# VH-VL binders against o27280: the designs that were tried, part 394

Target 1, 266 residues: o27280
Amino acid sequence: MDSMNVPEVLEIKRIVEESESVKTFIFSWDFRREVRPGQFVMVWDFRDEKPMSVSLIDPVRSEIGISIRRVGEFTDRVHGLSEGDLLGIRGPYGRGFELMGRDILLVGGGIGMAPLAALADEATARGMRVDALVAARTADELLFLDRLEAAGVNISTCTDDGSCGFKGFAHERLLTLEENHDMAAVCGPEPMMFQVMRILDERDVPAQLSLERYMKCAVGICGQCCLDDTGFRVCAEGPVFWSQELSRVREFGRYRRDPAGRRVPW
Key: E = the ipSAE of ESMFold2; O = the ipSAE of OpenDDE; V2 = 0.75 times the mean of E and O plus 0.25 times the DockQ between their complexes.

## First folded at step 15 (VH-VL)

Design za79 (framework fv_libevitug)
Fold by ESMFold2-Fast, scan of step 15:
Structure za79 (fold): chain C 266 residues (1-266), chain A 123 residues (1-123), chain B 110 residues (1-110)
Amino acid sequence: as target 1 above (266 residues)
Amino acid sequence: QVQLQQSGPGLVKPSQTLSLTCAISGDSVSSDSYAWNWIRQSPSRGLEWLGRTYYTSKWYNEYAVSVKSRITINPDTSKNQFSLQLNSVTPEDTAVYYCAREYPRDYYGMDVWGQGTLVTVSS
Amino acid sequence: QSVLTQPPSASGTPGQRVTISCSGSSSNIGSYYVYWYQQLPGTAPKLLIYGNDRRPSGVPDRFSGSKSGTSASLAITGLQAEDEADYYCQSYDNSLSGYVFGGGTKLTVL
């Protein structure tokens, strides 16, 4: 299947600056090829290849978007590109979110709001009621608020420093929200997701959580793609997992592993 | 409201060219986001996609590998129609031929179909 | 022989649930959207499902689609006599660079 699964070289059609550190790169896409919220693609700048979540899925305009936060050498190079420049795109990969019921909750932290923005678009297009809790350290790091508003999403915000909305963490804000939901989707820092998952479990709301930290090994054989207790491979069996699956993983919310396999606390 | 109307001969001799036309009303053949398909149906091969044509800044044609050497699909913007030509026909080309629209192109499938034309290839 | 595999027939009684399968491979259903069409005798196919599980305007809620891996299914709940028809799945195949159809399933309402 490798020969049928090679990078397609695509022209950057448009770039949206989401924040000082985040840009969305928009490409024309052949929508005969399936792409679902929660899936990721491998982005190739002709030197390195990195996994990035799909943040925009627009079959009417024939566009996909990929949101990239500036965090290292690869992302610095990609942020330096302009409309008309070329990138290799391979995929999509991974299990996407499943939509259930009529009323859903999205809980996103920082760049984790990117795959949830695509999910919000699909859910609203299906006539679902969508509540989104958008969390960040500061107001400047809240992402996709305009897109969510345009989609008709009911938005709550929180920031650690209190610069926008509720002052505090996502799970603290969630405790003040008492709406009934048929499912939830959660993406963000792992400590946030762990706390949110516990609250949703207590409320008997089935939740799907996206684990982006292991996507670096999407097409390789690598220990970082496996979870300690279950043997789940994020690139093959994720990145989206049900909360019932993650509740059995001892490392979730407690520690991560570096490339050498050493435990690093959150 | 959008309607596709097919016309063309129902009998073709082996080795000749099969020619069918699909006239479009309610839409423009050259509008962006559309694609215009030919499909055929026979008892032996079932439903078989033959190809499509569509316009962005220029015309694009895509053809099924099984017929690629013999098939041409031609849009005509002045008459708001598109045609099918299939060369060197054999009895195996006997089928009901349909034209069909995609709108929007790619994602939404073939949502409007012509009435179908039975084409028999025999001497 | 069709590229996508469907059972040649299915049957049910009014009010019951019927499921029609469509099996493919990684070159088609595994990577591309699935569509379903209903064909009544003497008529052109009619689009029932697009994008794996979406209904066009005017298609009853009784029809639903699903996809898992390299297979897709069409489910019909509350089966009605007028549902008696041939049903076809469709996807795109990257090895063939074209759309591909299943062989069709003749649904009989008993």
Scores: ipSAE 0.694, ipTM 0.850, lowest interface PAE 1.3, mean pLDDT 88

Design za8 (framework fv_libevitug; at its last look DockQ between E and O 0.02; V2 from the best seeds 0.00; counts 0 for: pae O 14.1 > 2, placed apart)
Fold by ESMFold2-Fast, scan of step 15:
Structure za8 (fold): chain C 266 residues (1-266), chain A 123 residues (1-123), chain B 110 residues (1-110)
Amino acid sequence: as target 1 above (266 residues)
Amino acid sequence: QVQLQQSGPGLVKPSQTLSLTCAISGDSVSSDSAAWNWIRQSPSRGLEWLGRTYYTSKWYNEYAVSVKSRITINPDTSKNQFSLQLNSVTPEDTAVYYCAREYVRDYYGMDVWGQGTLVTVSS
Amino acid sequence: QSVLTQPPSASGTPGQRVTISCSGSSSNIGSYYVYWYQQLPGTAPKLLIYGNDRRPSGVPDRFSGSKSGTSASLAITGLQAEDEADYYCQSYDNSLSGYVFGGGTKLTVL
C-alpha cells in the first residue's frame, strides 16, 4: 500500500538526554498501529533519511521513542532539534524480537541497548524474569541503566576500561554468568555479538541478534541489504535473526563489505 | 467498574431515523483514555463497526465508509452518554446494535460492551 | 463479504487444542494489532485477546493469540464445554479508515 511508505510528519514531544552522545526523541503514536521491540523507523529531517531503532514503546502515554547516537552530519543536525520541531517518520519496518519462555537474557553494547530497552519493558510487563548484561567502552557510554532498573531488570555491567562493573568485554563477563535462560536477545557491535552468540550456542540458549548496520534500506528492495552466503535482506527478513541462521553466514563477526562488495576485516 | 446501558426504540419504519442512546457509568464520556463506539450485528453482514467519538483537546468523530453519509454519533457530557442517529433507514439496517468502550491507553480494544438493542426496520 | 477471513466453523472435544485462523492483508493485520472476541449465545461480544497476544484480567491462560505477517490465530488449549461460542477477530484497516471484523467462527464442543 502507498501509505505504508510515505513519511508522517510528527512533532517532537520530548527529548531525553541518555548520555553526552545519545538522545531519545519521543513522539505521539496511535497504538492501533503495531510496533514491536526490534523494529526500526526511517527518520527524515527533510534533507536525509536514516534508519533508527524504536527504543520506547509506551501505550499508556501513547508514545514511542527513537534513540539516536551522534555519529555524523545527519545525526548532528537531528541532535540540534528542540521539542516542538518536526521530523518525518516512516515505518515501523523489519522483524521484531519474539519473546519465548519465562527467563530471558539481554546482551547489549552501546546504542544496541536501545532496541533491547524496549524489549525489556515488554518482557517485564508480561511477567518474565529479565537479566541484562549492559556493555560499553566506558561508564559514560552505558545506556538505559535507570530505565532497566525501574522496569525490575537484573542488571550486570561491563566496560572495556573497567570504569564501571566488570573490566573487560561482554563475552568475557558472560562467561562468569552461569544462569539458565529460555532465550537471549543481543544487539551491539558485530564482533561483540559474534562472541556472545558462540557462548550462547555452546550453552544451547536460542538467541536473537539485531544487525543494525544493514538497516539502510527501508523496504527490502535494495540488494545492498543482503547478507553474504544466505541472501537474507536485513530490512525484509531482519534486522533480527536467530543465531542458528547467523552461524551459517561467513561474514558475521569476521568481515564487512564496502560499497563495491569487497571484504573488509573488522 | 464501567457499565454501558443502551436505550431506544426497537422498531423503526423505512426512511425514518434510527436513534439509540448509550449511558455510561464508572467512566466519563470525555475521558481522554476512552473512545466510544457503535457496532451492529446481523446474520447477513456479521459484526460491522459504524463509528466512534472521543475527546482529547476537542471532540473527534470517525465513521465507517458504508454509513458515513447517514450517521451521526454525538457525545453528551452533561448526561454522560453518547448517541447514534442513522438516517433514511432501510430493512438492511435491521440488526442488533451495540455500544462499546475502547480503552486507548492499553493497545485499544473494545473492553466494555452494552447489552445490545435489536432494531427491526419494517413498516 | 468480510474483510478478514475466518473459517465459518471449528470443533473439538474436551481437553483438545483448537486453533482459529484470521487472514487479512497489509492494509489491516499486516500493520495493525489484532483483537479477539468471544460471543456466547444471546450475549454481547466479550474481549478475549487484545494487542495480538495479551489477555484481559479474568481470561484464562488457555486462550492465547498470535500473529505472523498478514494472519493471526486464536488458540484454545484444554478445551471446555463452556468455550462453545462464536469467535471474532478484529483489526483496523487503513484503506477503509475504520475497524474491520472477521466473519466469525462457530466453535462446537463435542
Scores: ipSAE 0.785, ipTM 0.893, lowest interface PAE 0.7, mean pLDDT 89
Fold by ESMFold2, look of step 16:
Structure za8 (fold): chain C 266 residues (1-266), chain A 123 residues (1-123), chain B 110 residues (1-110)
Amino acid sequence: as target 1 above (266 residues)
Amino acid sequence: QVQLQQSGPGLVKPSQTLSLTCAISGDSVSSDSAAWNWIRQSPSRGLEWLGRTYYTSKWYNEYAVSVKSRITINPDTSKNQFSLQLNSVTPEDTAVYYCAREYVRDYYGMDVWGQGTLVTVSS
Amino acid sequence: QSVLTQPPSASGTPGQRVTISCSGSSSNIGSYYVYWYQQLPGTAPKLLIYGNDRRPSGVPDRFSGSKSGTSASLAITGLQAEDEADYYCQSYDNSLSGYVFGGGTKLTVL
């Protein structure tokens, strides 16, 4: 029953505190099951279930890592857990990032760096040159810098308040960076991704962007993750889309939707 | 330098137990980076996975559904080997039997195989 | 009868490119890594491709693997006489709770 997978109850092996609001939870993983950067899992705390990005894929240690930002009741409960506690995991689901060429640009905002950190590890292991633009509101919210540096990634930072690196938005910093990448991978706040996508399209850089939408089934049956204009299901045809696919979606970058499906401003 | 050496009888009578042993050199049967498999090959069924045993914090076994009621795979840490027992054999169990190491530190894969043992089931 | 479907034979001449397909389902190739093995006459299988597209040390780069949806492919470029062998794909199947193999493809080098 691949379309209706049941959660496997796993023990939290390690917890890494990435920032005051972000923790990475490490689990043992059976690497017969395929997992790719950009895919997500459904995390079940025995009361509710939420999609979370895979941020670490370590076949040598047989481990995966799931990075979770504390933003509400569910994530507050999960952040209160300790090593040895249990969580349900089902998946992975969705379309991951595809690597091409030899030079890749990563553009991540906030926790959007989580799937890009996993992609950086794979890209460097394949011998690609990796540049990363890591963005946040403040220096304390920049994620995975030490890990990216250890992997040999060339890092540029930007913060809204200027506390680290370039002061300003990610797309503003991008305008000052080299333009010779074979592809880009982008994940973060949707307004940021829209502006970054526009610049990359003008530069003729193929780009893949990872979207967030409300999810319930994660296997494409319930329709809760659909993009209105195209019928794309974020859990099945995404969460990673090529920029050409997203150019057909008029809601991208303009509005978000609440759990009732109503349009609300970004 | 990891090598697997198989031993056991090549002729078994129907209704008896097929018993094979795989000796390991260059690795440990209790290695947490390996799983130890049995596979058989016949003209009528091709390659068929039978089961595996492996150690993490304790010993685990996984067996193919088709043989689960008849199969046992046992590790032996003192002899650094693992065995296959298949009960109540019939002529349909005639095959070349292989043991194989599965290396689990890098996307899994059966990277070392034994030489194979032809086992014929007939009276 | 095999869970994974391969063509029973393939052929090519030295220097050509040959591909061997492996067709499965969402319960195996669609969710689990794919492996390829080469079996020369009278010998045990040898791991050729793991993790969909990765080569073990010592396997020439003219061998490559790929996967799309529920299907996988093995490609051999610059075909050589020594490549004449049987080739098997392998994955895990969740509904059978075990490893599954293709029926094998006999490659003939003309």
Scores: ipSAE 0.642, ipTM 0.828, lowest interface PAE 1.4, mean pLDDT 89
Fold by OpenDDE, look of step 16:
Structure za8 (fold): chain C 266 residues (1-266), chain A 123 residues (1-123), chain B 110 residues (1-110)
Amino acid sequence: as target 1 above (266 residues)
Amino acid sequence: QVQLQQSGPGLVKPSQTLSLTCAISGDSVSSDSAAWNWIRQSPSRGLEWLGRTYYTSKWYNEYAVSVKSRITINPDTSKNQFSLQLNSVTPEDTAVYYCAREYVRDYYGMDVWGQGTLVTVSS
Amino acid sequence: QSVLTQPPSASGTPGQRVTISCSGSSSNIGSYYVYWYQQLPGTAPKLLIYGNDRRPSGVPDRFSGSKSGTSASLAITGLQAEDEADYYCQSYDNSLSGYVFGGGTKLTVL
């Protein structure tokens, strides 16, 4: 397990506007430090620090990308930054996705597509066939479609309002798909992941799911991201979990802890 | 132990079809952990990947662009083998042909190879 | 002619460290995993390295692979007589939509 490290101050090399609310910040990266899809980094804007998934791993350009959705004060500040500005990055942390087989299904919702986009790149790099179910509330919130398409990913879209692709939720779209895969990787709203996991389990498709929890230390010390019953620390044992592991987690799909440690429903 | 045994004619006339078979033992042609490849080797072209077939809920075939219009790779589950057909051959198709299992559980890579079959295209 | 470029030959004495390079582009090595194969005279290739730097079971640890940018390298430490063989790198090329091989390097143990 990684120790708590001092953030490295990195210059924002590029900013990609993925949607109205999502930007990808690209940094030069020394790949002597390994990074895996599904892992996260702690982003420090010299005021606050937040965990963010790695959404781009590019050894050719020696770059990583971090996709950030604007959802609060911290992310508002970050979204106000420009190319050339500085951020602190420490990590990567956590358990990333594992790849197996030759055919993988990615199911992502909203910003959950961030780590899956990185995984898609790796999977295709290995010569795997990749199907991606990309879900969002509206068409404008669908992420990484062009990138996934360019990578040779077979994309299926799903929107709550039907503005693009299947009208409905990801799990509903999944039910209409007949093919099974060697494995699945899932990331998005936890209620979505819960339903998707159920379907995948019924189909005997091994699934990995990336959880989001309040994380403070990122190194498994503070316990803020502990999951009930199991004692799993999302930052240490996760954020990627196998479905079998999550089956033991009572709170999964039901509630989470807020910064004060209180139970709050999804 | 997984073994691949190749069979087929070593001499083919120009414009005819090259046909080879690879018999699998110790594994299944429809295994979730394997893709089945054909590769050829010649002094002029070196090692050249031709294509592969594999099963994941359904059968998939992928072919090299260089031979895509002429190649067919077919699995035979009943005999636990897969075949190569290359149509309209020319002397440039003269090579040692290999079938190979590609392990796809963790990483890819051709980890089991057939013994190779020299196929000469000559009139 | 090969998509991936290897030196045609390499040599070393027993016990020596030898390195074989494999150069490609962003369309192949730069974007995809690299594999290495050993081919003894009169035999089929044998998988030596997968996933850039992983060794299959039975492959001695004196064989190692690495990748940086658009190039890969196979290193053989403690060179032995039995290491005399042809070595091939392999990757995937997105422009060709298929696996590609290097031209091979003939390693001679002096």
Scores: ipSAE 0.000, ipTM 0.480, lowest interface PAE 14.1, mean pLDDT 91
ESMFold2 (binder alone), look of step 16: mean pLDDT 94; pTM 0.957

Design za80 (framework fv_libevitug; at its last look DockQ between E and O 0.76; V2 from the best seeds 0.80)
Fold by OpenDDE, look of step 16:
Structure za80 (fold): chain C 266 residues (1-266), chain A 123 residues (1-123), chain B 110 residues (1-110)
Amino acid sequence: as target 1 above (266 residues)
Amino acid sequence: QVQLQQSGPGLVKPSQTLSLTCAISGDSVSSDSAAWNWIRQSPSRGLEWLGRTYYTSKWYYEYAVSVKSRITINPDTSKNQFSLQLNSVTPEDTAVYYCAREYPRDYYGMDVWGQGTLVTVSS
Amino acid sequence: QSVLTQPPSASGTPGQRVTISCSGSSSNIGSYYVYWYQQLPGTAPKLLIYGNDRRPSGVPDRFSGSKSGTSASLAITGLQAEDEADYYCQSYDNSLSGYVFGGGTKLTVL
């Protein structure tokens, strides 16, 4: 394993509380090293290791950020950390998003907005027009709204309970939007992504989708994140896939593999 | 506008020390938003990075392995410049030497270059 | 002998599209940003592309950079006489702990 696969022990430079359950941990980054929106890093708390998407890329401040949702033992430990504490970071890994055209649509659900927030920054910096559909279960779970607004992103929100924006799911809100974009980037719950992709395909909008799977090695060796029928490794060939690629993935939107390799429904 | 002005002798004898200076205008040598590099170019070796220095709470130095044992890059905050010293030179060190700034906003691309200084190592 | 490999020469007629390749490895282009420099005769290199595909102010949009895997490419559309120059790719190599350059490509406008 080359040097890039060895975890670097980094100090948490800053912590941003995005919501009650989501924090962004900011680290110094050597921007000679490439990092793209949509890529992920492996975060090591010296006990366990988990893949996390890069949610902030700031070459001016020489910083990157990773947003972590509190969902289990590992993330509980990480959320207990303070500025100045240490974490192991290795990566980045995987294929990130590509930008094309003039107008881009971002569709994100929950923590799925993490990589899209980074993509939004890049897109706006490139002079692109960015529309973002931000979805969550409730208003308090909507992420990165202030950041997106500050970047000049046109935001549309939807919540399951109607507490903010459109009441309903992302794909339902998308159906109410008539304008087409040059490309779309999608990240969130896979059932959401599946429905969104279907709509985008019908509209002939090129779309990239970021998949989440159990990842162990992050380097395409262990096979834990292999997708059925195609053999795609989410950590190597993804996590960002074009809609055309995912159309060949039978399990997409239907089921995934758990840590034991068992098929589990979404 | 940021400019780099190089100065130093163009002729050095073998085994002596090559010494060049790069004066900075429009930016600070101790800026935490820049790195300061030396690069050389020759027909035989092409473009070759030699090293850099930059300030982030303290001074950092990075040298190419090929010249690490012979090279010293020194910032001078009082004069807002940085220098190159290359010891024990041989004819193989004959080249056009450039100083250059890296800028983090440009993902550390070398966006400003000095005019270049031909240094000939000869008896 | 250069760590990054470029074709020694390229040519095109005015108005044509030319592409200059830059091949590296996982220890450099595969993991680090690629930069391109234009060097006119008797002048210092000029930053042409940074961050794989970004143009500094003043660089025409007919210049474009791309990167895939361990290779990068510089494309020039609408070739002009003034584009005749040497072009160099550059990246960082973690195994060498330093910046590395390509051997350069001399572009001739016919």
Scores: ipSAE 0.844, ipTM 0.920, lowest interface PAE 0.6, mean pLDDT 94
Fold by ESMFold2-Fast, scan of step 15:
Structure za80 (fold): chain C 266 residues (1-266), chain A 123 residues (1-123), chain B 110 residues (1-110)
Amino acid sequence: as target 1 above (266 residues)
Amino acid sequence: QVQLQQSGPGLVKPSQTLSLTCAISGDSVSSDSAAWNWIRQSPSRGLEWLGRTYYTSKWYYEYAVSVKSRITINPDTSKNQFSLQLNSVTPEDTAVYYCAREYPRDYYGMDVWGQGTLVTVSS
Amino acid sequence: QSVLTQPPSASGTPGQRVTISCSGSSSNIGSYYVYWYQQLPGTAPKLLIYGNDRRPSGVPDRFSGSKSGTSASLAITGLQAEDEADYYCQSYDNSLSGYVFGGGTKLTVL
């Protein structure tokens, strides 16, 4: 194993509270090392290591950001840290998003906006026109709206409960938006991504979707991240896939796995 | 507009110390977004990066493994310059030496270069 | 020998497309950004491409960079006589803890 497979101990330079449940941890980064939107890193709290998407890539300030939702013991411990504390960072890993064309659509649900926020920054820096559909269950779970606005992104919102923007699901909102784009990037809950992908396919818009489930294989065995009938390994061949690649995956959008590895419907 | 102007002797005897200076105009050597590099070029080894220095809260120094035991790069904020000192030179150190800026550092590459100084190591 | 491998020469005729390759390993190009420099005779190298595929202000769009795996390429479309120069790729190498350059490619415009 080389130095890229050993965690580097980095100081938390700044913490941004994105919502009650989400924080972005900002670190100095050596931008000779490539990092692309859609890639992830392994975050090590000196007890456990978990994959987290890179949500900020700022070569001008020499900073990366990693956005973490509080959902369990590991993330609770990390959320308890302060500026000046240390975390281990290993990576980046995975295939990032590919930008093409002039006009792009981003569709993000909840924490899925994290990798898309980094992509929005890159796309706008390249002179692309960016439309973002930001979806969440409630208004307080909408993420990165101020950052996207500052970047010049055209923002549409939707919430399941109607507390902000369109009342309904991302795919329902997307049906009311009638612009053609050269590509789309989608990240969020798998059922949302499946419905969005179907609409984009009907509109002949090539889409890239980020699958971040079962990424434990990033620590040494990619076989554990294998998708059902295609043999794709999320950490090695993903987490970003083109919609044409996912259209033949029977598992995508239909079922998940429980702790025993058994298929359960969404 | 940023310019780098090199100065130093073009002839150095074997076993002596090679010393070159790069004077900066239009930017500060202590600019926290910049890094200041020394590179050399010879027909036998092509382009070789020798090292760099940059300032954030303190000065940082990085040196190529091949010269690490013999090289020092020194910033001078009062004169707005940085220098190269290479000890115990041999004829194999004969090369054109360049200073160069990265700005912002790391990602953006070496955007401004000095004119180059031919240094011959011989008696 | 150089850590990054370039062909020592390349050639083309005015108006055509020329590609210059740069091959490395997982310790350099596979993990680190690639830069390209143009050097005219008697002058310092000039930054042509940074961040794999980005152009500094003033570099014509007929110059483009790309990267795939452990290799990178510089493409020149609409080749012109003034493009005759040496071209160098650069990356960082983690095993050497430093910047590394390719051996250079002499481009001749026929």
Scores: ipSAE 0.806, ipTM 0.904, lowest interface PAE 0.6, mean pLDDT 88
Fold by ESMFold2, look of step 16:
Structure za80 (fold): chain C 266 residues (1-266), chain A 123 residues (1-123), chain B 110 residues (1-110)
Amino acid sequence: as target 1 above (266 residues)
Amino acid sequence: QVQLQQSGPGLVKPSQTLSLTCAISGDSVSSDSAAWNWIRQSPSRGLEWLGRTYYTSKWYYEYAVSVKSRITINPDTSKNQFSLQLNSVTPEDTAVYYCAREYPRDYYGMDVWGQGTLVTVSS
Amino acid sequence: QSVLTQPPSASGTPGQRVTISCSGSSSNIGSYYVYWYQQLPGTAPKLLIYGNDRRPSGVPDRFSGSKSGTSASLAITGLQAEDEADYYCQSYDNSLSGYVFGGGTKLTVL
């Protein structure tokens, strides 16, 4: 049986404070086991278990990093932990990003930059040219800028309130950027991703987008992460999908589901 | 620039102990990024991983289940080498034995191999 | 016998593209990185591919690796006489708690 289906209790090796509300928790990792940018893990605090994206993949230091935004009771408890404290980790799960071509565009909103930061590291290590559009509500919420700069990524920023870079939404900033990429990778609020996907489709840029859905099993059995009409399981066939796959999904960008399964507008 | 030089007897009688040594030049056996492996190859079994050792905050050892009861791998920091001992050998242990470096370990594969030592187990 | 299954032989003519398959399971290739080694007659194996599809320095770009599900593939384009060798895939197997190799593929250049 695969050890990824049973939580392994790991010591927090380091904690990086990315912002007021986001911390990256770093663990030792055996890199014989494959992990790809865009995959996720289930984080267990011995009471509850939530999916979190992998944001750091560092086989040289034998380290994996998981970035967590404080948004509720579970994440508040995890943010209260210190180096040396324990968390359960199972995974990684899901389909990660695929790289192609020479030039890649990353479009990230908020915590959605976490898996894209990992992808940027891989893309630059493979000799690709990487442009990143980093979006947030305010300047203080722009994530991973120093890390992306150190990796040689060309950064454009936008903020809803105009406190840094372009004032407005990511898709509005995208319209003002060059149109010469071989592919794009997108992660962030689903309404943002829908608008960005439309622009990229009109430009004939192949795009991969990472979705978020409620998860329980994370291995494709329980059906809690299924998309309407296609039967795609976000934990198994995703969380990363090609834009062509998502163009046939009616719920994408239109609504989400609460834990009871009810349709809720974005 | 890293080289692995193997030494040890090529003929061992059944029930005795097979002992081989792998001397390292251009790297340290106590490198915190490397792992030091033994692999053997025979016509009947192909390539077969036997075990590895590596150092981080302490020495770690991993052995293949097929030989776990008979194998010992010992690092020697003063001589910059690591050894293989395989107890109670039988003719099925006849093979070419290789030492190999993994650097960095886990993800990057076995990048440097020794020259190989044919060990025959026979009366 | 071998945990990873390879065809015992493959052949091609100079200039041709050939592929060598490696089939495993969820306990190895499905969850763990794949490696490829080339072994010329009378020599030790040489690392050809690591991390599914990465080449060490000095390995020609006509060698490439890929992975899909529980299977992996080594591709050789522009086949040359010196490519005649044995090729082995390798991964880690969680059930066996150790590295595992394929049975090897003898590539003949005609």
Scores: ipSAE 0.772, ipTM 0.894, lowest interface PAE 0.7, mean pLDDT 90
ESMFold2 (binder alone), look of step 16: mean pLDDT 94; pTM 0.952

